# Ledger of designs, part 301: VHH binders against q84jc2

Target 1, 232 residues: q84jc2
Amino acid sequence: MSKMRNLVEEKFLEFYESWVIQLELYLHQLLIAHNNNTMSETELRHLISKLTTHHKAYYTAKWAAIREDVLAFFGSVWLNPLENACSWLTGWKPSMVFRMVDRLRKSRVVLVEAQVKKLEELRVKTKFDEQKIEREMERYQVAMADRKMVELARLGCHVGGESVMVVEAAVRGLSMGLEKMVKAADCVRLKTLKGILDILTPPQCVEFLAAAATFQVQLRRWGNRRHYVTHS
Short names: E, the ipSAE of ESMFold2; O, the ipSAE of OpenDDE; V2, 0.75 times the mean of E and O plus 0.25 times the DockQ between their complexes.

## First folded at step 18 (VHH)

Design lj29 (framework vhh_8fcz_2; at its last look DockQ between E and O 0.84; V2 from the best seeds 0.83)
Fold by ESMFold2, look of step 18:
Structure lj29 (fold): chain B 232 residues (1-232), chain A 126 residues (1-126)
Amino acid sequence: as target 1 above (232 residues)
Amino acid sequence: QVQLVESGGGLVQPGGSLRLSCAASGFTFSDHAMSWVRQPPGKGLEWVSGISGSGGQTQYADSVEGRFTIIRDNDKKMVYLQMTSLKTEDTAVYYCARFPYSELWKYLDTGKFDYEGQGTQVTVSS
C-alpha cells in the first residue's frame, strides 16, 4: 500500500535517511577516537569539526524545508513514532541535551570545577530560553483558537472566492509564525551545542558527541524494530 | 553466535597492494554498518574506513582516502578493504568491526574495544 506525501516530505525523507546513515559512520569514528590515547589534539579537533559540519548540514537543509512547509516537521514522516514522541518544537529539547553532559560527570571523563560551573550556568540559561519559547508557543496556540479562527472555519463552509482568499491568508500567517518559532528553537539548540563544545576539551567533546550520536542511533533502531515496515 | 573472521594480510613492499576480507556470521549482516580499524605497532586503535548497511555510503580516514576502498557483499556476508599504494605507516593488525548496538554504552563508559575477530597482519617493508 502506497502512502501520499508531499514534495517537501519526500525530499527531506531522502535527505534525512542519508544524513542519519552518515551520522552512524561518524559514530564509528568517535568510538575509536575515544579509545585511542595517541590521537593528537589536531586530529581530535578535525573529527569534532566533521561532526559540527554534519550537524550544520542538517539545519541548513531543515531551514530550507521549513520555508516551504513548516507543518511537515510536526509529526514528520521521516521519523518513527518513538522519535516523533521525543520531539519538542521539531527537534530535541535543548535542556535535555544536558542528560549527555550529566553522563560525562558520571563516566570516565573528568570535568574540572570551572567546567562544571560554566555548564550549570549554560543549563540555566538554556532552560530560561526554552521556557520563553514555550510561553510564546502557548500564546500562539491561543491566538489560533480565537474568534478569528472560529470565524474563518464558519466562513469556509460558505465556499466562495473571497472566503478562499481569507482562509489562504490565515494559513500563510500561521505558517510564518510557526516557522519563526521553530527557528527560534533551533537557535537555542545551536547556542546550547556550541556552548557545550566551547566549555569541553577536545577529548571531552568526542565523548559528548559520541554519547549524543549513540542516543540518536539507538532511538532510531529501537523505534524501527518495534514497527514492521510493509508495502510503500 | 557472532563471528568476524579477517584474512588477506601479508608482507608487501611500499607501493604494493593487498585485499583484506572479513567473513561475518551470527547476526543480520545488512542491518549493520561495518568498519575497518587497525592497530599499528605500539599504538592504539585507528579507524580506517566504514560502509553503510546497504553499501551505498562510505567514509575514509584522511590518511587512506584515495588509496583504500571499502566494499561489501551482503549476499555473501563479506566486507573487503582494497588497499593500494601501501606505505610503511600502514603496517598494522587490521580488524573488521560492527560495534554491536547493545554494547555502544559499554564502549563509551569503559573506553575498551572488545575485538570480535583475531585480525589480520599487514606489514609494509622493504
Scores: ipSAE 0.753, ipTM 0.915, lowest interface PAE 0.9, mean pLDDT 83
Fold by OpenDDE, look of step 19:
Structure lj29 (fold): chain B 232 residues (1-232), chain A 126 residues (1-126)
Amino acid sequence: as target 1 above (232 residues)
Amino acid sequence: QVQLVESGGGLVQPGGSLRLSCAASGFTFSDHAMSWVRQPPGKGLEWVSGISGSGGQTQYADSVEGRFTIIRDNDKKMVYLQMTSLKTEDTAVYYCARFPYSELWKYLDTGKFDYEGQGTQVTVSS
């Protein structure tokens, strides 16, 4: 029912719970804007800006937290198992957002040829960047297994008293590579998101963001229901 | 059976105040964020304000920020919108909305918002 959390986990959990609640309220705005179809471009852009600012706030908080404990994000206690299962390097997989775009295309959203072309180019780039990060992660994991993990195992037998500092230093060393990769992944996320929003018209952006938010909110709710998770 | 019943609308002069109420039933009220939306004459539906399930967080449209206050009472299953410094452009039918989770994709796909309440008319006129 309850799990012990470290300070980073606790703080970020509180942040994330609040952040998701706000996202849901933004979703209401997005849904209404999407259904209105009469909002001015200025109004739509302003709404989009609010959402992008909200997402930026998440990454600002995340990056501050991962500097303290990146490992907390590889066992994200603020997420339910379903959310965690859908996570790629501590967040959404960049290439998956194109499925949201595809959904829009299959719906009532009409993309012009120029947009389609640009989206495809972005898709290819995003996939390439993901694969690059995955390869790096693989290399890192292999390297950890043959050296760093052995060291941790050795130190683990002597954990206590003065050895605690040594173990912590080792863990920090191991975490550095992970932090680098997480940051790289986040960069790809942000670039991908920006790329999509730059290609889409404001109304299309609103729909895209609404779809993304809907998916996130529902995934959380489905996961919580399925696993009887209570975060608070 | 989900029911949202809006009330409190009326005719008011510019600069006046009104308090709208929404009575909710048929769902777990505290588990749902609630919003007020409005439809001005001849215009599309616009979002006005939202409040989290617990009531701890609120959001407002820029057009009403500082003038409107959304609050909720989960024990009574009520959501309120206190409107002050009303302007002629605030004239609209106001609806309380919960945005059913099961219908979110439907809203996205159809582009149609299905009102669960009858709305309440707010008219701001000199």
Scores: ipSAE 0.895, ipTM 0.969, lowest interface PAE 0.5, mean pLDDT 91
ESMFold2 (binder alone), look of step 18: mean pLDDT 84; pTM 0.860
OpenDDE, look of step 18: ipSAE 0.889; ipTM 0.967
ESMFold2, look of step 19: ipSAE 0.752; ipTM 0.915
ESMFold2 (binder alone), look of step 19: mean pLDDT 84; pTM 0.868
OpenDDE, second read of step 21: ipSAE 0.883; ipTM 0.964

Design lj3 (framework vhh_8fcz_2; at its last look DockQ between E and O 0.57; V2 from the best seeds 0.00; counts 0 for: grease 25.2 > 24.2, SAP .718 > .668)
Fold by ESMFold2, look of step 18:
Structure lj3 (fold): chain B 232 residues (1-232), chain A 126 residues (1-126)
Amino acid sequence: as target 1 above (232 residues)
Amino acid sequence: QVQLVESGGGLVQPGGSLRLSCAASGFTFSDHAMSWVRQPPGKGLEWVSGISGSGGQTQYADSVEGRFTIIRDNDKKMVYLQMTSLKTEDTAVYYCARFIYSELWKYLDSGKFDYEGQGTQVTVSS
């Protein structure tokens, strides 16, 4: 019953609720902008910058919290079950954003050949980085499972200060490894998002950011209200 | 059906004040973030301000921050825009809006906004 874990969860729950509410208000701005053919590209870039800053604020807060308790982010209390079920290393799988780009290409966004080439290069790099992280996480999962089994066997046979110290050392090792992996995944997420925004034009960035924010807001809204919907 | 009715516009001199009102019906008002949007002469819609469903969080366009205040009353199902230090550039038709998002399982479509009212005209001129 760690006090540090409870405090981290409470603080981040408050932060995240506020952050998602602000994202929804930014979504309103994006939706108006995407329907407004008289906004200058300078005005669009300003709005894109506000969205970028908002996303960076999320990771700044997350990384501070992870330093204190990374395990809080696996099965997070601030996410509903639907949001948690969609998690890959505490967030969206980085390459999944390309599904949003592909959808936009087919219905809303016309890309020139140079953009298509750059997006494909980025997709390949993102997928490669994902696979690298997956292989490293696989090694950590095996190592952690082995340590858990050993510790469970020891706790069943021993009670004392040395048993506590071994458990504490195992928890520290798990935390350091998971923190590194989560930050690596987050860095791929940020690099991929920045790469997409660099390739797209400002109007295209607004479309992409609106689609991404819509998905995130709807995932939370639907998951929070699921039990009030008729199932007939 | 959803209804949004704006009122409170008028003619005012630069530096003046107005308070716009929006009466909402046909939906669970407190579940929805609300925005004010405006359409200046010869331009498309521009976003002015937004407020969370609870009223606890707000955002403002840079051009109106410090001069406009968005307020909601969930008991009366009203959203307001208190406007001060008005400029000629604030001349527009003002709408209140509820945004409707795509269904989660069809996330490939972008969200949609709702501004079904006729709006209320604000004219700032000497």
Scores: ipSAE 0.711, ipTM 0.878, lowest interface PAE 1.0, mean pLDDT 80
Fold by OpenDDE, look of step 18:
Structure lj3 (fold): chain B 232 residues (1-232), chain A 126 residues (1-126)
Amino acid sequence: as target 1 above (232 residues)
Amino acid sequence: QVQLVESGGGLVQPGGSLRLSCAASGFTFSDHAMSWVRQPPGKGLEWVSGISGSGGQTQYADSVEGRFTIIRDNDKKMVYLQMTSLKTEDTAVYYCARFIYSELWKYLDSGKFDYEGQGTQVTVSS
């Protein structure tokens, strides 16, 4: 169990470091595109597509990893403490991205009334979905003191032979609930992101994605400086 | 003081090759991803290629994919752009670009990108 957990952590750490590096390079593209008024709509849409594909790749990898060990994502050794402190159910809190949208509204970006209305509707829906997941998580956390958990606690770390199978079964059972919660949260993230991108124009999407990527990159760098974390 | 000095540009026929160089100084070079950007005549600044701080990862614009290669030497603090199969539409002033992490929001707010180097002219013409 420990080996498997460690393996999952190591693999995802490698993936994530690579993924974030790619994100930074995409950020360069987004920033240049944001400052280029001669780019066609087709070109902008293509860039947006590249970014969305990049994000989808993250979740594909994540979901594969959580099937093996969802608990790895509650430690998230690939994140620094600052990033972890900002984490909600193993990722960014969906409602947080609306702060980026609000920034757009205060910038040179002009949102039409119809866009503003749709964004507000989406905000309300996203918040509702977050709360629903939080309530379910609370229920799960309270229910964790079940027979399997008690049995696992009783057996402790000195498990051998037939008892190993019992412990593994218990851990898998417990992890299943957490996996459901994480997937639910990720679905809200993806829906929220898609919703925002569907409401915004291509130039607005580029600015939004640039803002989001900027926040992520800076948060990581701030945290790494503070905690002396180095990444390849 | 941060300095980026581009070189290697020139006049070349379609199908030809050029190698651009960028000498960097004044910052921790290996900590920064670097990009090549270009300014075609009458157009805005466009991204061409990027390379991670370690040099292990690269990206290319679709228009140059398979023709251009970006590499870096962190010991020499150099970034290179090998250009092959050059086309007339590749004609531009080329710049190497560093993005200052503390000023990323400034780039978003200003609507302008201030490149630090003088650039090098690449002209592809028959």
Scores: ipSAE 0.876, ipTM 0.961, lowest interface PAE 0.5, mean pLDDT 90
ESMFold2 (binder alone), look of step 18: mean pLDDT 83; pTM 0.851

Design lj4 (framework vhh_8fcz_2; at its last look DockQ between E and O 0.72; V2 from the best seeds 0.78)
Fold by OpenDDE, look of step 18:
Structure lj4 (fold): chain B 232 residues (1-232), chain A 126 residues (1-126)
Amino acid sequence: as target 1 above (232 residues)
Amino acid sequence: QVQLVESGGGLVQPGGSLRLSCAASGFTFSDHAMSWVRQPPGKGLEWVSGISGSGGQTQYADSVEGRFTIIRDNDKKMVYLQMTSLKTEDTAVYYCARFMYSELWKYLDSGKFDYEGQGTQVTVSS
C-alpha cells in the first residue's frame, strides 16, 4: 500500500513538473500573441486549442492516477504549501477564475453586454455546482466513521498475512467516494473553463489564458521561494 | 542589469542555414525559460521557439517546427537558434526574450512587450 502510494506520488510529481514547465512555455506564446495585433483569428484559435489540449492532458493523467490512489492528491506532494493552501478538492476552485475575468473587464478588454450576461449566468451556475459538491463532501466526511474505517483502525500496525487484503479492500472502498467527488470537482472545472472560452472572443481567450497561466506560474514561484522548493 | 545580445544574423538564400546566438547576463539564467521571437517586416512580434530553464523541454511555432532547433548552454549563459531550410517568410529581426516573472501582469496590462536586445537581422532572399 505504501509502495503503491509512493509510486503514484512519484509518477505524478514527475508528470506535473514537466506539465508546468510546458505551461510556462505556452505562457510565452500567449504573452506574445496577446501583444501581436497582426495574428489572424485562425492562428489565435490554434494557440487556444494547444492550451486546451494541454489542460486536457493534465486531467487525463490525473484521472489515471486517482484510479490507482486518490489519496495521493489529498497530500499533493508535487505542490508547495502555498499552492496546497489555495487548493479546493485537489485543484483550483472553479469560481476563482471569474475573478480573472473581472480583471480583464477592468483592463483594455471590452466585453459586450451579451457576454457579461452569459458570464454572470455561468458564475452563478459554477457557484451552485461548487456548493453541491461541498455538501456531498461534508456528508461523506461525517460518514467516514463506518465499519470499514473502524476495522482499518483496529488492524493498525498489526497488518500482516490475511489482514493485508482486508486493509486493501477497506482503503479501496473508502477511496471510491473521494474519487467520485474529485471527478465531480474536475468536471465543474472543465465545464467552467469551457464555458468561459465559449463566451470570449479569440483575443479575449488568449488574454484570459495568459492571465490564468500567469497566476499559476506566479503562485508556484512565490511558494517555492518562500519554502525553498526547487524543481527541475 | 539584464542584458540580451543577439548575433548570427545575415543574408542567406532560400534553403540555407543560419545559427543565431544570444548572450544573456544580469539574471540567474538557469531559472528562466528563454524564447526566440521575430519581427517580420510590417508585422507584429511573433513567437518562434522556447526552451525551459534546464533546457530539457522545448516548443516551436508550427511555421518553424522541424526546421529550427533551440538549445541553451547554462554554463555560458547562451541561447542558440539553429535555423535550417530557411524560407523567405523567415525574414525578420530576431530577438531572444526573457519574461520577467515579476512583470508578467504588467505585460498583460500594458499590451507592450519589453525586449532589451537590439536583435539580429535575418534576410532570406534569392
Scores: ipSAE 0.863, ipTM 0.952, lowest interface PAE 0.5, mean pLDDT 89
Fold by ESMFold2, look of step 18:
Structure lj4 (fold): chain B 232 residues (1-232), chain A 126 residues (1-126)
Amino acid sequence: as target 1 above (232 residues)
Amino acid sequence: QVQLVESGGGLVQPGGSLRLSCAASGFTFSDHAMSWVRQPPGKGLEWVSGISGSGGQTQYADSVEGRFTIIRDNDKKMVYLQMTSLKTEDTAVYYCARFMYSELWKYLDSGKFDYEGQGTQVTVSS
């Protein structure tokens, strides 16, 4: 059990480090594409497809890992403290991405009224899906209140006069519920991302993806420097 | 002061080879991903290749994949672009570039890299 949790964390750390580095290189491509007015629509769509595939690869790896240890994704060892603090159910909050769309609209992205209407509809749908997930999460109120027991079981400690088998069964039940909730949240994230990219034109998608990738890369860079300075 | 100095360009026949070099100074070189970008005559900038700070990860534009190789030497603070099977479409000024993300909206507004050199001309002609 303990070996599996350590192995999952170490393997995903290796994967995530590589994945973020590749995201940074894709960001270079997005930034150059944004400023190249001679780039064809076909070329832009191909780049957008590469970014979509890269994000899909993240979730493919994540879903394989959470089958083995979903708790590793709450306070992940591959993330710095700032990155972990920004998490909602092990990732970015789907409705919050519309703040980035709104900022792009105020700066340079010109949206026609049909696009604005579709984005508003998607925003409402996304918020509805989030609320549905939050209500389902509330069904685990007792299990969440027992977080101390889960932490002790993860560390291999006995609790009271109960057998290790009973505690392990309770932890497995909580983990299965959390896995379901994490996957549901990830599905909302993917649907929201795909919805935004379908509504925006290819140049607008490049700007959105550049902004999103920059936020993630900078959050990692800033959090790493702040962490070392704070603890030095 | 950050400096990037490109060299190694020249005139070459189709099918030929060239190796571009970029000497970097004024920053912690190994902390930064680097890219090669190019500007063909009368066209905008296009991204060619990128390499992570450690050198362990690379990406290539589809048009050059299999023909170009990006390499870095962090001890010498150099990045290289090994070019083979050159085509007339590869004719361009080639720049090596460093990106910083602290001012995202600056990049989106200005269309500039954070730092680049003067470039090196590659001309592929029969």
Scores: ipSAE 0.724, ipTM 0.894, lowest interface PAE 1.0, mean pLDDT 80
ESMFold2 (binder alone), look of step 18: mean pLDDT 82; pTM 0.838

Design lj5 (framework vhh_8fcz_2; at its last look DockQ between E and O 0.77; V2 from the best seeds 0.79)
Fold by ESMFold2, look of step 18:
Structure lj5 (fold): chain B 232 residues (1-232), chain A 126 residues (1-126)
Amino acid sequence: as target 1 above (232 residues)
Amino acid sequence: QVQLVESGGGLVQPGGSLRLSCAASGFTFSDHAMSWVRQPPGKGLEWVSGISGSGGQTQYADSVEGRFTIIRDNDKKMVYLQMTSLKTEDTAVYYCARFFYSELWKYLDSGKFDYEGQGTQVTVSS
């Protein structure tokens, strides 16, 4: 009665469980670094680099997996229902990450006016890129639905080998288009993250990364608790 | 309710070894990652090492990697830190730590970390 898992889903589930557990360990480091502010700039930059490398490893694994089965990333078995409900094109929504940046206003570390202006420019660019991707995705889905639905309706009266080939080609075309759009969304995510980290000072970067990791850990822990209560 | 009791500290010579222990109670031990943090004399806290709830994944600060090993025993609800090749700069009070998942935002917002136990003193001196 459990959902069947294909090979891609099983492999990525194992990877993701390990990846998020390592993120939790990094969160412990970030919280200690944030709390005491005693680390040198060199030490802080090294910790920030470790977090950046950890995120790059996620995308490296993801891009390899979506070449085999991009649909696995829409409604992923490795995410709880709350995490899946919050997904935008298989991941966190780039523009919403600025809520973590907004928390820096209450921080012990102060944003200079020049940083604030650069962050606002990045927020606007990020939103523009998101909207462009959403319009392209919708246009693609409408075009595919119109063409494929008409052909499938016609085939409903004449089932045969030709209908199987048409369905298989349509699924293959959808998968290729979705892979392109998921990679485009991931590019916006990476550009936004890099942009934020380039504008912020090392202590500010640690606080931002801590807030982002805290949100992800809380979402997973709270969603898992709710899920187990309703299904166990 | 929650208790973390550190032990195993002491005085050692440079190059020596020690094994720290942490006995945990009052929470579901195996569901939580654990860390060792230390406070050198007159300095703030330094994160040392962490281990996942299952024990399958570990992380180490650069200053201790290759010299320290974190281990857990979920049946006994124990976390250990095996320390070798000790240096004078390893002198500190060592704490076993767990962050409460329900209070992560509070830790982030306050900028303060409360110690769960008393810690155990490690002194590396000639």
Scores: ipSAE 0.716, ipTM 0.901, lowest interface PAE 1.1, mean pLDDT 81
Fold by OpenDDE, look of step 18:
Structure lj5 (fold): chain B 232 residues (1-232), chain A 126 residues (1-126)
Amino acid sequence: as target 1 above (232 residues)
Amino acid sequence: QVQLVESGGGLVQPGGSLRLSCAASGFTFSDHAMSWVRQPPGKGLEWVSGISGSGGQTQYADSVEGRFTIIRDNDKKMVYLQMTSLKTEDTAVYYCARFFYSELWKYLDSGKFDYEGQGTQVTVSS
């Protein structure tokens, strides 16, 4: 059965498809820059800025959408099953990006001791923040069987009259909690990304961003091939 | 076998125009974003412009924004770069570029980008 998509899902699907296409084009820029030793620091910083702006645009759109329907992001119809399987609270797990950093360390990139130390500190902090959010999620999940949710379960999907108000109230309550958690997770993502970029040199940032974008593009393509999903 | 063949380069005066063409073969053309890159004398390869597989989205380097236009014809498997208001600093060998998805990590690891075509020379001079 074809899943019926709501308006929020449809709009965000269109946005995301466009966004990912743009990301791929930025990836071309990053790869060329990575292989160009004659680019100035100013030019590299400008490219980095373009990428960070691109990522910020995603979260701007996401946060606007989750205000309307946060539940859409727990289905994420714009993602293939592989991408969804790799998702943590509607996005990439913040601590995952350190795998990209580790890749840099194993490559020709030379990190100075001060950078290594700062990255490790950031890793620890990021992990701590993730765990904090997970604990909150657990608490929230346990609390799901509250009066409103029990009433929702009792009434089911086929409700009329006054009971509709009860169901709507229950759904709103749930959505508000989920929205809070999703935003918290996104904040950790953004902080982590910013932290990494602040520690790395411009050439290192370009390589890092290229690696991250490569991973994202490949993950999507792998998933699409496996599940015969066609995206624009 | 993937082939990219660039053409359309030449000698022009500042302020002049050129249209570059790239003929692609050996892969599903519409499934791949394409880019133009250039190598100025004595400098490294720099990205110029990119276009999505469908042609619906484009990007440009700041240095060429407003002057260059990238378009593609998926039926003909062609990519074009219309260049206007050419400057001396636009002098370079221009290449059409496809990035192999299976080799993205290779590009990162090798520190080298291997362009497939021979390129076309653009010289802007008074």
Scores: ipSAE 0.878, ipTM 0.961, lowest interface PAE 0.5, mean pLDDT 90
ESMFold2 (binder alone), look of step 18: mean pLDDT 81; pTM 0.830
OpenDDE, second read of step 21: ipSAE 0.842; ipTM 0.936

Design lj6 (framework vhh_8fcz_2; at its last look DockQ between E and O 0.73; V2 from the best seeds 0.79)
Fold by OpenDDE, look of step 18:
Structure lj6 (fold): chain B 232 residues (1-232), chain A 126 residues (1-126)
Amino acid sequence: as target 1 above (232 residues)
Amino acid sequence: QVQLVESGGGLVQPGGSLRLSCAASGFTFSDHAMSWVRQPPGKGLEWVSGISGSGGQTQYADSVEGRFTIIRDNDKKMVYLQMTSLKTEDTAVYYCARFYYSELWKYLDSGKFDYEGQGTQVTVSS
């Protein structure tokens, strides 16, 4: 049975498809910039700014959408199964980006000791924040069997009158909790990204962003090929 | 084999216009975003403009925004760059570029970008 998509899912799917296409174009810019040693620091910073703005736009759209229906993001119909399998709380796991940083360290990029130290500190902090969110999620999941949720389970979806109000209340409660957790996770993502970009030099930032975008684009393409999905 | 053939370059005066063309073959054209890049004399390769596979989305470098227009014809497997209000600083060899998805990491690791075509020379001079 074809899953019926709600309005939020449809709108965000359109947004995300467009967003990813734009990301690919930015990736072209990043790759060229990465290979151009004649670009000024100002030019590099401008490019970095464009990318950060692009990412901010994603979260702006996401947060608007989750206000309407946070549950849409736990299905994420705009993602292929591979992308979904790699998702943590409706997005990328914050600590994952340090793999991109590690790649930089193994490449021609020279990180000074001070940068290495700061990156390690940030890694530790990011992991700590992830764990904190995971603990909250666990607590929330355990607490889901509350009176409202039990009533929801008992009554099901095909109820009328007062019972409908009970079901709606239960769903609202669940959604509010999930929204809070998703926002918390997104905050950790944004803080982590900002932290990394603040530590790296502009050329390093460009390489980092290019690596991240490359990973994202490749993951999507790999997943689409496996599942015969086209998003362009 | 992937082939990209640029044409349309020439000598123009400042304020003039040119239209560059790129003929593509050897790959599923509509599945790939395409870019125009240029190499000014004595400088590195710089990105100029990009267009999505469907042609529905475009991006431009700040230096050419409002003056250049990138379009594509997927039926003809062509990419175009309409250039107007040309400036002396637009003088460069222009290339159309397809980024190989399987080689994206290579571009990151090598520090080099290998363009497919021979490029077309654009010279803006009074």
Scores: ipSAE 0.875, ipTM 0.958, lowest interface PAE 0.5, mean pLDDT 90
Fold by ESMFold2, look of step 18:
Structure lj6 (fold): chain B 232 residues (1-232), chain A 126 residues (1-126)
Amino acid sequence: as target 1 above (232 residues)
Amino acid sequence: QVQLVESGGGLVQPGGSLRLSCAASGFTFSDHAMSWVRQPPGKGLEWVSGISGSGGQTQYADSVEGRFTIIRDNDKKMVYLQMTSLKTEDTAVYYCARFYYSELWKYLDSGKFDYEGQGTQVTVSS
């Protein structure tokens, strides 16, 4: 068990470090594309597609890893303390991405009123989905506490193999529930991302993706810098 | 004092090859991803290629993929751009670039690269 947990953590740490490094290179592309109107619409759409594929690759790897050990993703070893503090159900709260959308309203690229309306509808939908997940998580935690109370009471009368089986069943139930909740949250994250990119024009998508990547790269850089100062 | 010095440009016929060099100084070179950007005559900057701090990961613009190779040597603090199968469309001034983490929002707003050198001219013509 311990070897399997270390393997999952080690593999995902290596994947995540590589993934963030690639995101930084994509950020350089986005920054140049955003500030110079040299690229055609076709070229911009291809760059946007590369970013979308990069984000999908993150979730593909994550879902494979949570099937092996979802608990590795709570308090993740591959995230610095600042990144972990921003984590909601193993990732950024889906609606937080709208901070980058809000930045677009202040940019040199104007949003048409129809786009603004669609983005607000999506923001409301995203917030609704977040609240639904939060309520389901709360109900799951209550149900788990009730199950634990019953199992602990029964454990007080048993020793040996049955106690191990009860603990193993409780752990498996917790892991299955957490995996389901994490996947639900990730689906909202992906749906929200795709919804935003569908509403925006290609130049606006580039600006949005650049802002989001900039924030993510800086958050990791700042958190790592402070971590090294305080711990080494 | 941070410095990036590009060299290796010149006049080349279509289908020819060139190797550009960029000498870096004044910062911890291996900690930073590096990019090549270019400015064709009368046009804005185009991103060409990028390489991670360790050199293990690279990216290329669609227009140069398969023809250009980015390489770095962290011991010598150098980044290179090996160009082959050159086309007239590749004519540009080439700059190497480091994006400063503290300046990323400024880059997003303006696109200016305060520490790019003078660049090196590549001219592809018959």
Scores: ipSAE 0.758, ipTM 0.914, lowest interface PAE 0.9, mean pLDDT 81
ESMFold2 (binder alone), look of step 18: mean pLDDT 82; pTM 0.848
OpenDDE, second read of step 21: ipSAE 0.844; ipTM 0.937

